# Designs tried in a protein design chat: VH-VL binders against Eukaryotic translation initiation factor 3 subunit M (eif3m). Part 12

Target 1, 160 residues: Eukaryotic translation initiation factor 3 subunit M (eif3m), of Schizosaccharomyces pombe (q09722r188to347)
Amino acid sequence: DDEQSFAFLLEAVKMDNSTADEAVRELVQRAVNSPKYFFFDDIVTLPPVQQLEQSTLQLLGILSGGMTDDYVSWVAENHAHCQHQKFDEDAIARKMKLLTIASLATQAPNNTLSYGDVAKSLKIDENEVELWIIDVIRAGLVEGRMSQLTKTLSIHRSSY
Key: E = the ipSAE of ESMFold2; O = the ipSAE of ESMFold2 at other seeds; V2 = 0.75 times the mean of E and O plus 0.25 times the DockQ between their complexes.

## First folded at step 3 (VH-VL)

Design d02 (from a1d with light chain S30Y; framework fv_axatilimab)
Fold by ESMFold2-Fast, scan of step 3:
Structure d02 (fold): chain C 160 residues (1-160), chain A 119 residues (1-119), chain B 107 residues (1-107)
Amino acid sequence: as target 1 above (160 residues)
Amino acid sequence: EVTLKESGPALVKPTQTLTLTCTFSGFSLSTRGVGVGWIRQPPGKALEWLANIYWNDDKYYNPSLKNRLTISKDTSKNQVVLTMTNMDPVDTATYYCARIYYGSYFDYWGQGTMVTVSS
Amino acid sequence: DIQMTQSPSSLSASVGDRVTITCLASQSIYSYLAWYQQKPGKAPKLLIYAASSLQSGVPSRFSGSGSGTDYTLTISSLQPEDFATYYCQQSYSTPRTFGGGTKVEIK
């Protein structure tokens, strides 16, 4: 199973504090590309991971606390690095949009997030916002209720 | 309306340091995802990229010139400054600054400023 | 560094002609390519980005195509204002590099 093999690889890297090698790079690649993995604090703090090159560490920093605009700027200078590391730029872009919504939800005044604020932050048309909110809820990053009448998301829980 | 304008000395002596300022309007480097780069063009030659700076202060330099280049920004003044040390006659060129907006490409350019390096 | 080779270095054409300019990268650049137009004494102007996307305000007679290492800029029906030097530029790998330019002159 791909999820099980990832879990085994993560535990193997946790148990071995040796310098960066092929297994560490595979772990990072799989986490970065996975549409299911959102919690990068478990990976970025690992000593073997911290020995990787600055470009990869910058990406992991963005994934562990940044927003989609941070990724846009980083990837503009790192297309070759993504190809060499087998990082899926589109998969990461999608993941960053979901993480950005989760971050906005966590910071939202009165636990209410407008479709307009989401559209502005994601640089998308407002008519696309509802589909992204559905995806972030399905991913388990946000719990809340959408109102098509007021064009808002009422947030009950946000974790990422 | 997006505008950029380069300023600096028209004449520089060999071994001196060149300082160029890009002043812009119609956008801000406090806006996430935005950057400004410097490109030069010697008379009759091709364009050569020098350096980029982004909203988050991330900096990128042409490796061939990295030991001579420093790029910085003053977000409150809408300015980006490029410094190039140890000028040589072969550095004679028109220097441009240009915007990078949510992409890898230079979408708006300044008019350019001609810098001649001679004794 | 990725080397960008443009061909031809210059060409002569008449108004109404189809003009084709080629840009060859020394390695695959995955469509991270832009085309710029530069008129004498003026700054470059972005025409096309991501190999085939037309910049807002650029006439539809300009088009870009290609993938991997081989890219082409086409002007379907040359107009008087199109006489200029054209440059390709890759953004795949640092440093960003430009082609040598193609000068489109009046025949």
Scores: ipSAE 0.489, ipTM 0.813, lowest interface PAE 2.7, mean pLDDT 90

Design f01 (from a1d with heavy chain D58Y; framework fv_axatilimab)
Fold by ESMFold2-Fast, scan of step 3:
Structure f01 (fold): chain C 160 residues (1-160), chain A 119 residues (1-119), chain B 107 residues (1-107)
Amino acid sequence: as target 1 above (160 residues)
Amino acid sequence: EVTLKESGPALVKPTQTLTLTCTFSGFSLSTRGVGVGWIRQPPGKALEWLANIYWNDYKYYNPSLKNRLTISKDTSKNQVVLTMTNMDPVDTATYYCARIYYGSYFDYWGQGTMVTVSS
Amino acid sequence: DIQMTQSPSSLSASVGDRVTITCLASQSISSYLAWYQQKPGKAPKLLIYAASSLQSGVPSRFSGSGSGTDYTLTISSLQPEDFATYYCQQSYSTPRTFGGGTKVEIK
């Protein structure tokens, strides 16, 4: 299956520093395109991955600790690279919005994140914020409770 | 509100190094997603992109000129500096700096500074 | 490098005319295209980005269309202040490249 084959590929690259370039690139492509893969720290530090070109390493760095604005400027200089590597720009943009919410949740004072702050960070209308919060909770990145009355997310746990 | 202004020498001799400074207001290079680029235009000819720098200090250069170009920023002074080595008469052009905002396009431009390379 | 070819290189039109300028990329640029207006002695001004998105403050008579390799800038009813040279620019692949320009003379 798709998830099992990815796990096999990841394990193969972890165990063998001489893994073929094609396999390393497929690992990275599948990870960045996957709507379910969010933890890039275990990929970025792999020696075969570190031998990839600067553009791909910059993207992995953004996925490991950046925010959606970091991706917006990176992709503006890398559209052709994304096409060549078969990186799905829209899939990555969506993933970055989820990771940005998780990052904001981790930094939130008093474990409270306002809809206004989310809307500003994602460059979206405030009435779309709840749908993105639902998605980030479903992805397992944040555990919390939404309040329409106060327009806030009360954070119980953040994995980012 | 957003303004950019180029400054530097009007005349440069062949083989010398050109240093241009872009000073701006109305935005900051500490803001994520923001960058500044340099573009030049020889008299009566098309625009040619030279280099971009972003808030996170990522730098991009026109490959045909990469060995001659250096771009840097001073975020606290709202300045971006372009250095170009080994100037030649064909480098005679108006040099512009321009803002890049949340995309790959130049949304605000400086007035331009004319640089003539002559012996 | 991606080459951008504009046509025509120049045109003359009367106030009220519909003006169409075309831009052809040497390979697909996936709508990563902008249009700029440059008046004599002045810096370029952004009109349209992402092939069809109108920049804030730009009159609605300006519109962009196209995909793949073929793009068009249209001015639906030419005004006196539209006297200028227009440039397309791709941002799909480094280096960013500009078209040769189209000079619009109001005559």
Scores: ipSAE 0.413, ipTM 0.781, lowest interface PAE 3.2, mean pLDDT 90

Design f07 (from a1d with heavy chain R32S; framework fv_axatilimab)
Fold by ESMFold2-Fast, scan of step 3:
Structure f07 (fold): chain C 160 residues (1-160), chain A 119 residues (1-119), chain B 107 residues (1-107)
Amino acid sequence: as target 1 above (160 residues)
Amino acid sequence: EVTLKESGPALVKPTQTLTLTCTFSGFSLSTSGVGVGWIRQPPGKALEWLANIYWNDDKYYNPSLKNRLTISKDTSKNQVVLTMTNMDPVDTATYYCARIYYGSYFDYWGQGTMVTVSS
Amino acid sequence: DIQMTQSPSSLSASVGDRVTITCLASQSISSYLAWYQQKPGKAPKLLIYAASSLQSGVPSRFSGSGSGTDYTLTISSLQPEDFATYYCQQSYSTPRTFGGGTKVEIK
C-alpha cells in the first residue's frame, strides 16, 4: 500500500530528528510528486527537513503557501535540482495550480470565485477553468457548485 | 511587436556605479511566467549572464559578481534597472537586456548598449 | 559552474554548404540548451530552444539535436544571411552559461 508506506515514512521522520538524509529526501520526493498530497505545512516544519538545502526548502515553502507564479520562476532556475532529486516538474506544476485555486477559494469574498479570476491567477484560457475546478473538487481541496451561466464557483467549504 | 531597449552612460570611471535601464513594450512584467535578464559581452568575448528578475519580483544573480549587482523593476513603467557597483576596466562590455517567457531562454533581446570603463 | 565548449571556434563555408557546430557541456544538462545567432553589430537572436525546438519565425534549415552533454546545431544549406557567430547556452543550472561562440565566415 503506497499510501500506508508514505504515512509510515512521514511518522518515522516526525519521531526521529536523526533520520537518515536518504529517508528524508525520499519523504520529500514522494510528497512533492504525489498527485494526492497537498498539506506541506506538515512536512516543511519537520527538523530533519529543515536541514535540507535551500532550493528544496524554497520549493516546500512555495508548496505550503505560494502561488503557481512562485513555482514558475523557481523551476526556471532549478531544473538541475529537480532532475537530481527526481522531482517531477509537470506533476508539481499541476499541483501548484490546484493549490492556487484552493488558496483563492479560501480568500474569496462572499464565498464566490469567478472563472475570470481563476484564469488570471493560473494564466490559462477561461475555457480551461472548469476542468481545473473539477480537479480541485475531486482532490477534496474545495467543495462548491459551478455555474456555467454566471461563470462562477460558489464555495461551500475550502481547506488550503 | 516585442521590443527592448537599453539606456545608460557610455563611459564610466573605475570605482563608480553603473546604472542601466531596460525599457520594453509588447509585454508586461505583471504577466506570470515573464522575466527580464541582463547579459553582457566584452569586446571579442563570449556572452555572460548577470541577473534575472521575474513578474513576482524573484531575483537571481550571477554568484561570481558577489553583491555588486542589484536588479529591480517598475512594472507600471515597463522598466527593469540593473546597478553594478565598483566598476573596473574588465567590466567594459556591451550590456543587453532580454525577455524570458515561460521558460529558461532569452527569446527577445534589446540592441545592446556599449559601456566603456576607463580613467 | 557548467562549462560550455563550442567547436570549432571558427569555420569558412560557401553558400549551399551543410554546416555543423557542436557544443559540449561539462556535465549533463538534460536538453536545457538554446542556440543563438549574432550578426556583426547586432544583438543575439534565439534560433533553437530545448535542444531541438525551432523558434517561431526561424527558417527550417536550422535544426538542433543532442542530449546529455553533446549538442549540435546544423544549417542544412547555408544562405548569405547565415554568416554570423553562433552561441549555445545552458539553462539547466545556475549560473546560466554560454559557449565561446563559433564564427561562420564566407569562404
Scores: ipSAE 0.407, ipTM 0.776, lowest interface PAE 3.3, mean pLDDT 90

Design f08 (from a1d with heavy chain T31D; framework fv_axatilimab; at its last look DockQ between E and O 0.96; V2 from the best seeds 0.00; counts 0 for: pae E 2.4 > 2)
Fold by ESMFold2 at other seeds, look of step 4:
Structure f08 (fold): chain C 160 residues (1-160), chain A 119 residues (1-119), chain B 107 residues (1-107)
Amino acid sequence: as target 1 above (160 residues)
Amino acid sequence: EVTLKESGPALVKPTQTLTLTCTFSGFSLSDRGVGVGWIRQPPGKALEWLANIYWNDDKYYNPSLKNRLTISKDTSKNQVVLTMTNMDPVDTATYYCARIYYGSYFDYWGQGTMVTVSS
Amino acid sequence: DIQMTQSPSSLSASVGDRVTITCLASQSISSYLAWYQQKPGKAPKLLIYAASSLQSGVPSRFSGSGSGTDYTLTISSLQPEDFATYYCQQSYSTPRTFGGGTKVEIK
């Protein structure tokens, strides 16, 4: 039901460029905190959203096309902003790891992404990589085949 | 091994512009997620944060210094430069540069350089 | 600006003593707090980040705790090399601010 409510809120903001500031802020808060929402180009381009604070627009830009490292540097200077806007820093950090894997998959040479490259990019232990890959596949961002023998993901499709 | 070193004039006159250079090794500002900050400490007093610059050229300044500060980087030289305009004797301090890596805390510091502002 | 108030401003303790230093923030800083050690004539050294996480290479006798506005650095068994001034620093809100310091003297 929260997914249906979010979809209706997004549609409402799309329909009316004069949408009330509180509704626009609720849309953004729910989008950044949601474990299931990943496509921020649809939000960042909305005229009412572009009127929000620069710090919020920077975060939306990171969510639209950045990687984990972009978020880490941004959040290091924006903890109070996140608290005031009720952005869940941990939820966003998790989302950024998934988006980072999706980005790496899209640009992987020979459609093959090594677990080592994922571990390096996410700053995690290599033994954690398969769990993150499972999550990115569940999110619908990547389709592919894992090989523990070669420590790679063979990419069939990337949607990000 | 991560090292940082501050360089610049030991003495400046009131109203002059201070330029300090932080030269570092063991990391690069082409490394994603890294930053360098400047902190000063007046003799016998507490530390005061001045500015940070990140690998992606994002910059943050202490608001109390009302546009007196400019921070910049030269990634190819492993350098960060701090410029502070309109120096005053109250700006006399030891100036440190320090690294930020994956967080909001300063994990490696230079030895500091003492800057005295006096006529 | 968030004010950081450290107490005590100085203390004397014997080798082996448990030492506790406190840092009070003027508003909640959600554990975005670091502790630094500074020896005379030297740069600060990071001891604790995120209120309680021990920096690599720092002896385990150092620990940090606290939440909200109240934070504590503890040295479980004071050593002669722990003579220094200790500073807390918040990174919750710009500008980052430091406490006034606590000077620890070995008696």
Scores: ipSAE 0.581, ipTM 0.838, lowest interface PAE 2.1, mean pLDDT 91
Fold by ESMFold2-Fast, scan of step 3:
Structure f08 (fold): chain C 160 residues (1-160), chain A 119 residues (1-119), chain B 107 residues (1-107)
Amino acid sequence: as target 1 above (160 residues)
Amino acid sequence: EVTLKESGPALVKPTQTLTLTCTFSGFSLSDRGVGVGWIRQPPGKALEWLANIYWNDDKYYNPSLKNRLTISKDTSKNQVVLTMTNMDPVDTATYYCARIYYGSYFDYWGQGTMVTVSS
Amino acid sequence: DIQMTQSPSSLSASVGDRVTITCLASQSISSYLAWYQQKPGKAPKLLIYAASSLQSGVPSRFSGSGSGTDYTLTISSLQPEDFATYYCQQSYSTPRTFGGGTKVEIK
């Protein structure tokens, strides 16, 4: 399936620092577009990946530790690059919102994240926050308990 | 609510350096996803993009003018500064600053400042 | 650089007329196109972004359409305040480039 195929490609690139540019670009494109791949440190540190152009490296840096607004600024200057690399701008935007919630969760004072803080960081209406929290929990990025009464997420575990 | 205003010299001599300041209100360059750009328009001619700077200090320059342009920001003062070296009469234009807000387009513009380059 | 060719350079129209302005890109710009209105002595104002999205506060008589290389701005029923110069601009590739402008004048 596509997950097995991706895993084989990642292993191949990890084993061979001289991997052809074509295969390296396919690895990056598939990781960036995948709704299931969230851990970009495994990719960005690969020597063949570090040889890619600065625009792609900037995107991988954003995916590795940035917030959704970092992506908004980057994509404003990189639409042609996204099309050339077959990066799905909407898929990346969605992924960045999930990663932003995960990042906020890891930093949350008293392991508590308010719906208001999520809405502000994602630039969305507060009434949309619960659906995004459900999606980030389903993605396995955060474990926690939602309280609709207090409009908060109590975080039990989070990862970047 | 959102306003931008350009300031700088109205007259510049050939070979001198031009420094323009954009002062704005209603937003901050501490706001993630926000940028400010500079665009110029010679009298009776089309608009020409010069440079952009973003909240994270990322900078982009028109390649045809890159060696002459420097863009910088002072987030605490709500200011963006453009410097252009070796001015020539063909650089005579109205210079605008404009905001980029969570997207790729200039949504609000300053009033413009006219810069004439002559001896 | 992507060249933006705008047509016509100028046109004369009367209040109530339907006005169409075209913009041709030298390569596909994937709908990363904006339209700006500029009145004499004033700064440009954003009308349309992403080829067809109306900026908040802009009257519904303005509309944008097109894809690939070919784009159109339409004013369905010209009003007195619409006499201005209109510019298209691509945000697909650096540097950002503008069309030469279309001046809409009173007939």
Scores: ipSAE 0.664, ipTM 0.862, lowest interface PAE 1.4, mean pLDDT 91
Fold by ESMFold2, look of step 4:
Structure f08 (fold): chain C 160 residues (1-160), chain A 119 residues (1-119), chain B 107 residues (1-107)
Amino acid sequence: as target 1 above (160 residues)
Amino acid sequence: EVTLKESGPALVKPTQTLTLTCTFSGFSLSDRGVGVGWIRQPPGKALEWLANIYWNDDKYYNPSLKNRLTISKDTSKNQVVLTMTNMDPVDTATYYCARIYYGSYFDYWGQGTMVTVSS
Amino acid sequence: DIQMTQSPSSLSASVGDRVTITCLASQSISSYLAWYQQKPGKAPKLLIYAASSLQSGVPSRFSGSGSGTDYTLTISSLQPEDFATYYCQQSYSTPRTFGGGTKVEIK
C-alpha cells in the first residue's frame, strides 16, 4: 500500500547514501504532501537529501522545527518552486498548523494549553480552535482533554 | 493604524552608496509572518521590486541589481534599511517601502522618497 | 523573469463607464497576482490580491478575474476618484514584476 511503499522508500534512502536523485525527490515529495507524515528530523538529516536545492532544504527545516508563520513567509517567496517540485502548498499549510499545535503542547506550562494561545499562533479565530485540536489528537501528536468552559486543552501526552 | 515612512538623501552623486531607512508603526517585525519590501519607480515609469526582508531575517533580492543591494532590520527601532551601491543616474526614482502581511502582496506603502542621482 | 504586459497603456472614459484592464503574464502565474491603484504624486494602493480577492476598504465596483496567463481588472461603474494609473504585479516567481501600467483618464 502507499504507507508501506513510503516506509520502504525511506528505509532504502537511509541505507544507501548514493540513492538516485529521483528516488530522493520522490521521498521528499511524498513526505511533505502526506497528511500522515510528521517526523521530518528523520528526513532532513539524510545525506542525499542535503544535496537538494536550498529552497527544499529550507522547507524541510521549517517542517522539522518551525511554526506556521515560518511556512507562510517561505511559501510567499517559493510558489514556483513548489509547483516544480510538486509540493502541495495547502497540504503543507495544514500540516504546519498541526505541528505548531503539537509544539505548543510540548512546551505548555502546567500541561495546559489555552485556546487563545493556539488561535494566536495559528492566526485563526478562536471558534476554529477545537476543530484543529481534534485533528491534532486524531493525528496522534497530542493526547488530552478539551474544555470549552475553561477554553483549554489539558495535555496528558505530547509525542512530537 | 499602519504607517511607513522612508528617509534618506534626496541627492546622491554617481558611484556613491545610497542608504534608505524605512521607519514604521502599527506593526513590528517581531510580529510573526510580517515582512517589509522596497520598490522603486523612476519618474513616469513602472514600478520595480528591489528586496524583501521578513520577521525571521529571511532576505530576498532582485537578481537584476547585480549584488548592489543589502537589506537589514532593527526590530527594536521598527526600522528596515536598504543600501544600494554604485549609484548611477538611471537609478533616479521614488523609493517606497511597503509591508507584507500573510501573503505575497504589499498591503501598506510609505509615501515614498525621491532620490536623484546626478553629478 | 516573468514579464507582465498590461493593455491598454491608457484609456479615456466617462463617469459611469465600465472599464476593463488586462494583464498578460509571459508564463502561468497560478493566480498569484495583485492589482494596485496609483494617483499622481502618491504611493500605490492595493486593490486586489490573489487575482480576485478585494482588499479591505476597496469598493465592490472593483473586481479581478483570470487564471493562467490572462488576468483582468474591472471597474463596473467608473467614479471620479477612480481616474488613476493601475498596475498588476505577479508574486509567483522571483523577482516580483509589475506591469507597465494603464492610465485611466477623463474623457
Scores: ipSAE 0.523, ipTM 0.823, lowest interface PAE 2.4, mean pLDDT 91
ESMFold2 (binder alone), look of step 4: mean pLDDT 92; pTM 0.939

Design g01 (from a1d, 42 letters changed; framework fv_miptenalimab)
Fold by ESMFold2-Fast, scan of step 3:
Structure g01 (fold): chain C 160 residues (1-160), chain A 119 residues (1-119), chain B 107 residues (1-107)
Amino acid sequence: as target 1 above (160 residues)
Amino acid sequence: QVTLVESGGGVVQPGRSLRLSCAFSGFSLSTRGVGVGWIRQAPGKGLEWVAHIYWNDDKYYNPALKSRFTISRDNSKNTLYLQMNSLRAEDTAVYFCARIYYGSYFDYWGQGTTVTVSS
Amino acid sequence: DIQMTQSPSFLSASVGDRVSITCKASQSISSYVAWYQQKPGKAPKLLIYAASSLQSGVPDRFSGSGSGTDFTLTISSLQPEDFATYYCQQSYSTPRTFGQGTKLEIK
């Protein structure tokens, strides 16, 4: 029901460029904090959203095509903004790791992504990579097969 | 051992430009969470943050200086730069470079280079 | 911008004294404050970060406390090498801002 109420809010903002500032901010907060919402192109281009302050627009840009390192530098400069907007810094950090894997998968040569490349991009140990790959597959962002023998993910589909 | 050494200071006339350099060693600006920046101090006055740049090339500026100053780096030389344009008498200061970690604090500082803007 | 105000601006003390310097932020900054020591003609040196964490290599006579808007740097037993100017700095919001400084001089 949270998904349905979010969808109704998104539709309302899409249909009415004069939507109240409070409703626009609630839409952005819910999208940013949600562990299930990953496709920010639907939000960032909305005219009422484009009227928000630069800090929020920077974050939406990072969520719409950036990597986890972009978020790490952004949040270091925006703790006050996150507190005022009720953005969950840890929830966003987790979401950025999943989006980074999906982005790497989309760009992967020969539809193959190494555990080493994932570990380097996420700044984690290689032995943690499989758990993150399981999470990105469960999130529906990537379909593929893991191989412990070759330390690779063979990508069948990626959405990002 | 982390070291930072500034250079390029001197005496310049108002309205002119000057580029400062900071050679650093003992760390890489490719390390996540690491940045380097500039802090200045006018004679007998306190500290004023100028700008810093992060490992991912994100740049942050003092709003009062953003239109005239540009921060950049050359990772192949482990060198940080500050390009200062349209210099004014109030830009007279010692300019320090320092390492910033996760945006929180400046843990290692250079000795500073002196810029004097006078007619 | 967040304004950092130090008190006092000038402090006279003797070796062996306990001294405290305060720093007030114009709005709540959680624990995003650092303290620096600067001696004449030298670069600042980091003493304390995250309000209360002692930087490696700094003597344990230095300590920091506080959260929100009010922060304190304490030197428990002043030594001759501690006569210097002290600055607080916030990193909660851009731009980074420093206090005006507290000059600690021998009495």
Scores: ipSAE 0.406, ipTM 0.770, lowest interface PAE 2.8, mean pLDDT 90

Design g02 (framework fv_telazorlimab)
Fold by ESMFold2-Fast, scan of step 3:
Structure g02 (fold): chain C 160 residues (1-160), chain A 119 residues (1-119), chain B 106 residues (1-106)
Amino acid sequence: as target 1 above (160 residues)
Amino acid sequence: QVTLKESGPALVKPTQTLTLTCSFSGFSLSTRGVGVGWIRQPPGKALEWIAHIYWNDDKYYNTALKTRLTISKDTSKNQVVLTMTNMDPVDTATYYCARIYYGSYFDYWGQGTLVTVSS
Amino acid sequence: EIVLTQSPATLSLSPGERATLSCRASSSISYMHWYQQKPGQAPRPWIYAASSLQSGIPARFSGSGSGTDYTLTISSLEPEDFAVYYCQQSYSTPRTFGQGTKVEIK
């Protein structure tokens, strides 16, 4: 299936630094577009990946530690590059929102993240925050408990 | 705390090159995601984006003007410089520099400097 | 390039009235920003990312929209709100501005 074939491709690129350019580009495209892949540190450091063009490396850097605003700035200048590389701009934007919440959770004072802080970082209405928190928890990036009374997320674990 | 200020000539003759400097404080162009851009406004007309430069030295230019434009930065001096060649009376405008921050909008602006192009 | 069309060109209203300003993009975009400009002054950032108010902007202002259609609303006009409002897109280069909507006293 697609998850298994992706895992095989990733191992092939890891084991053989002479992997064909087409395989490396397919690996990056599939990782970037996948709603399930979040661990870009594993990809960015691969020698064949480091030989790709600057625009792609910038995107991988953003996916490895940036915030959603970094992506918004990058995509505004790289729309044509996304079309050429078959990067799904909307899929990446969604992924960046999830990664941003995970990053905020990791940095949260007293392991508590307010809905207001999430809304500001994601540029969304506070009423939509709960839906994004549910998605982050379902993705396995954050474990925690929501309180609608106080409009906060109490973080038990963050993977970012 | 964040301030930007434009400096350059108030009068430019047709065919001359315009050089404008944006001096800023309260932030650094070494900060990831931060950039500084230039926007102009002819008297009584709409805003027109000219160019911007990012922390990583990536440069972007208005396509209609790009053959006439150069943007550069000196991170240690907190300055961004715009040059525009072959000035024409239609280039008469107030020129603003502004910071790009969060979501690619311009969140702090200089006061603007009026550049008049006439013989 | 993405063209932004603002309507109406001019709104002539009295204090206390509701103002609705429209900005339409020639193609679908992710974010729209708004600036307020008063005569002789630099534009001031007002609303960013469609609906987020810049720090210090009164709650009577709101922004909404998605895709190609975006709106700035003033629920009850105050004297200090009479100005020109410009929309701006950051979805693609070149960055573009609308032609402006002038909110003027009736």
Scores: ipSAE 0.005, ipTM 0.499, lowest interface PAE 14.3, mean pLDDT 86

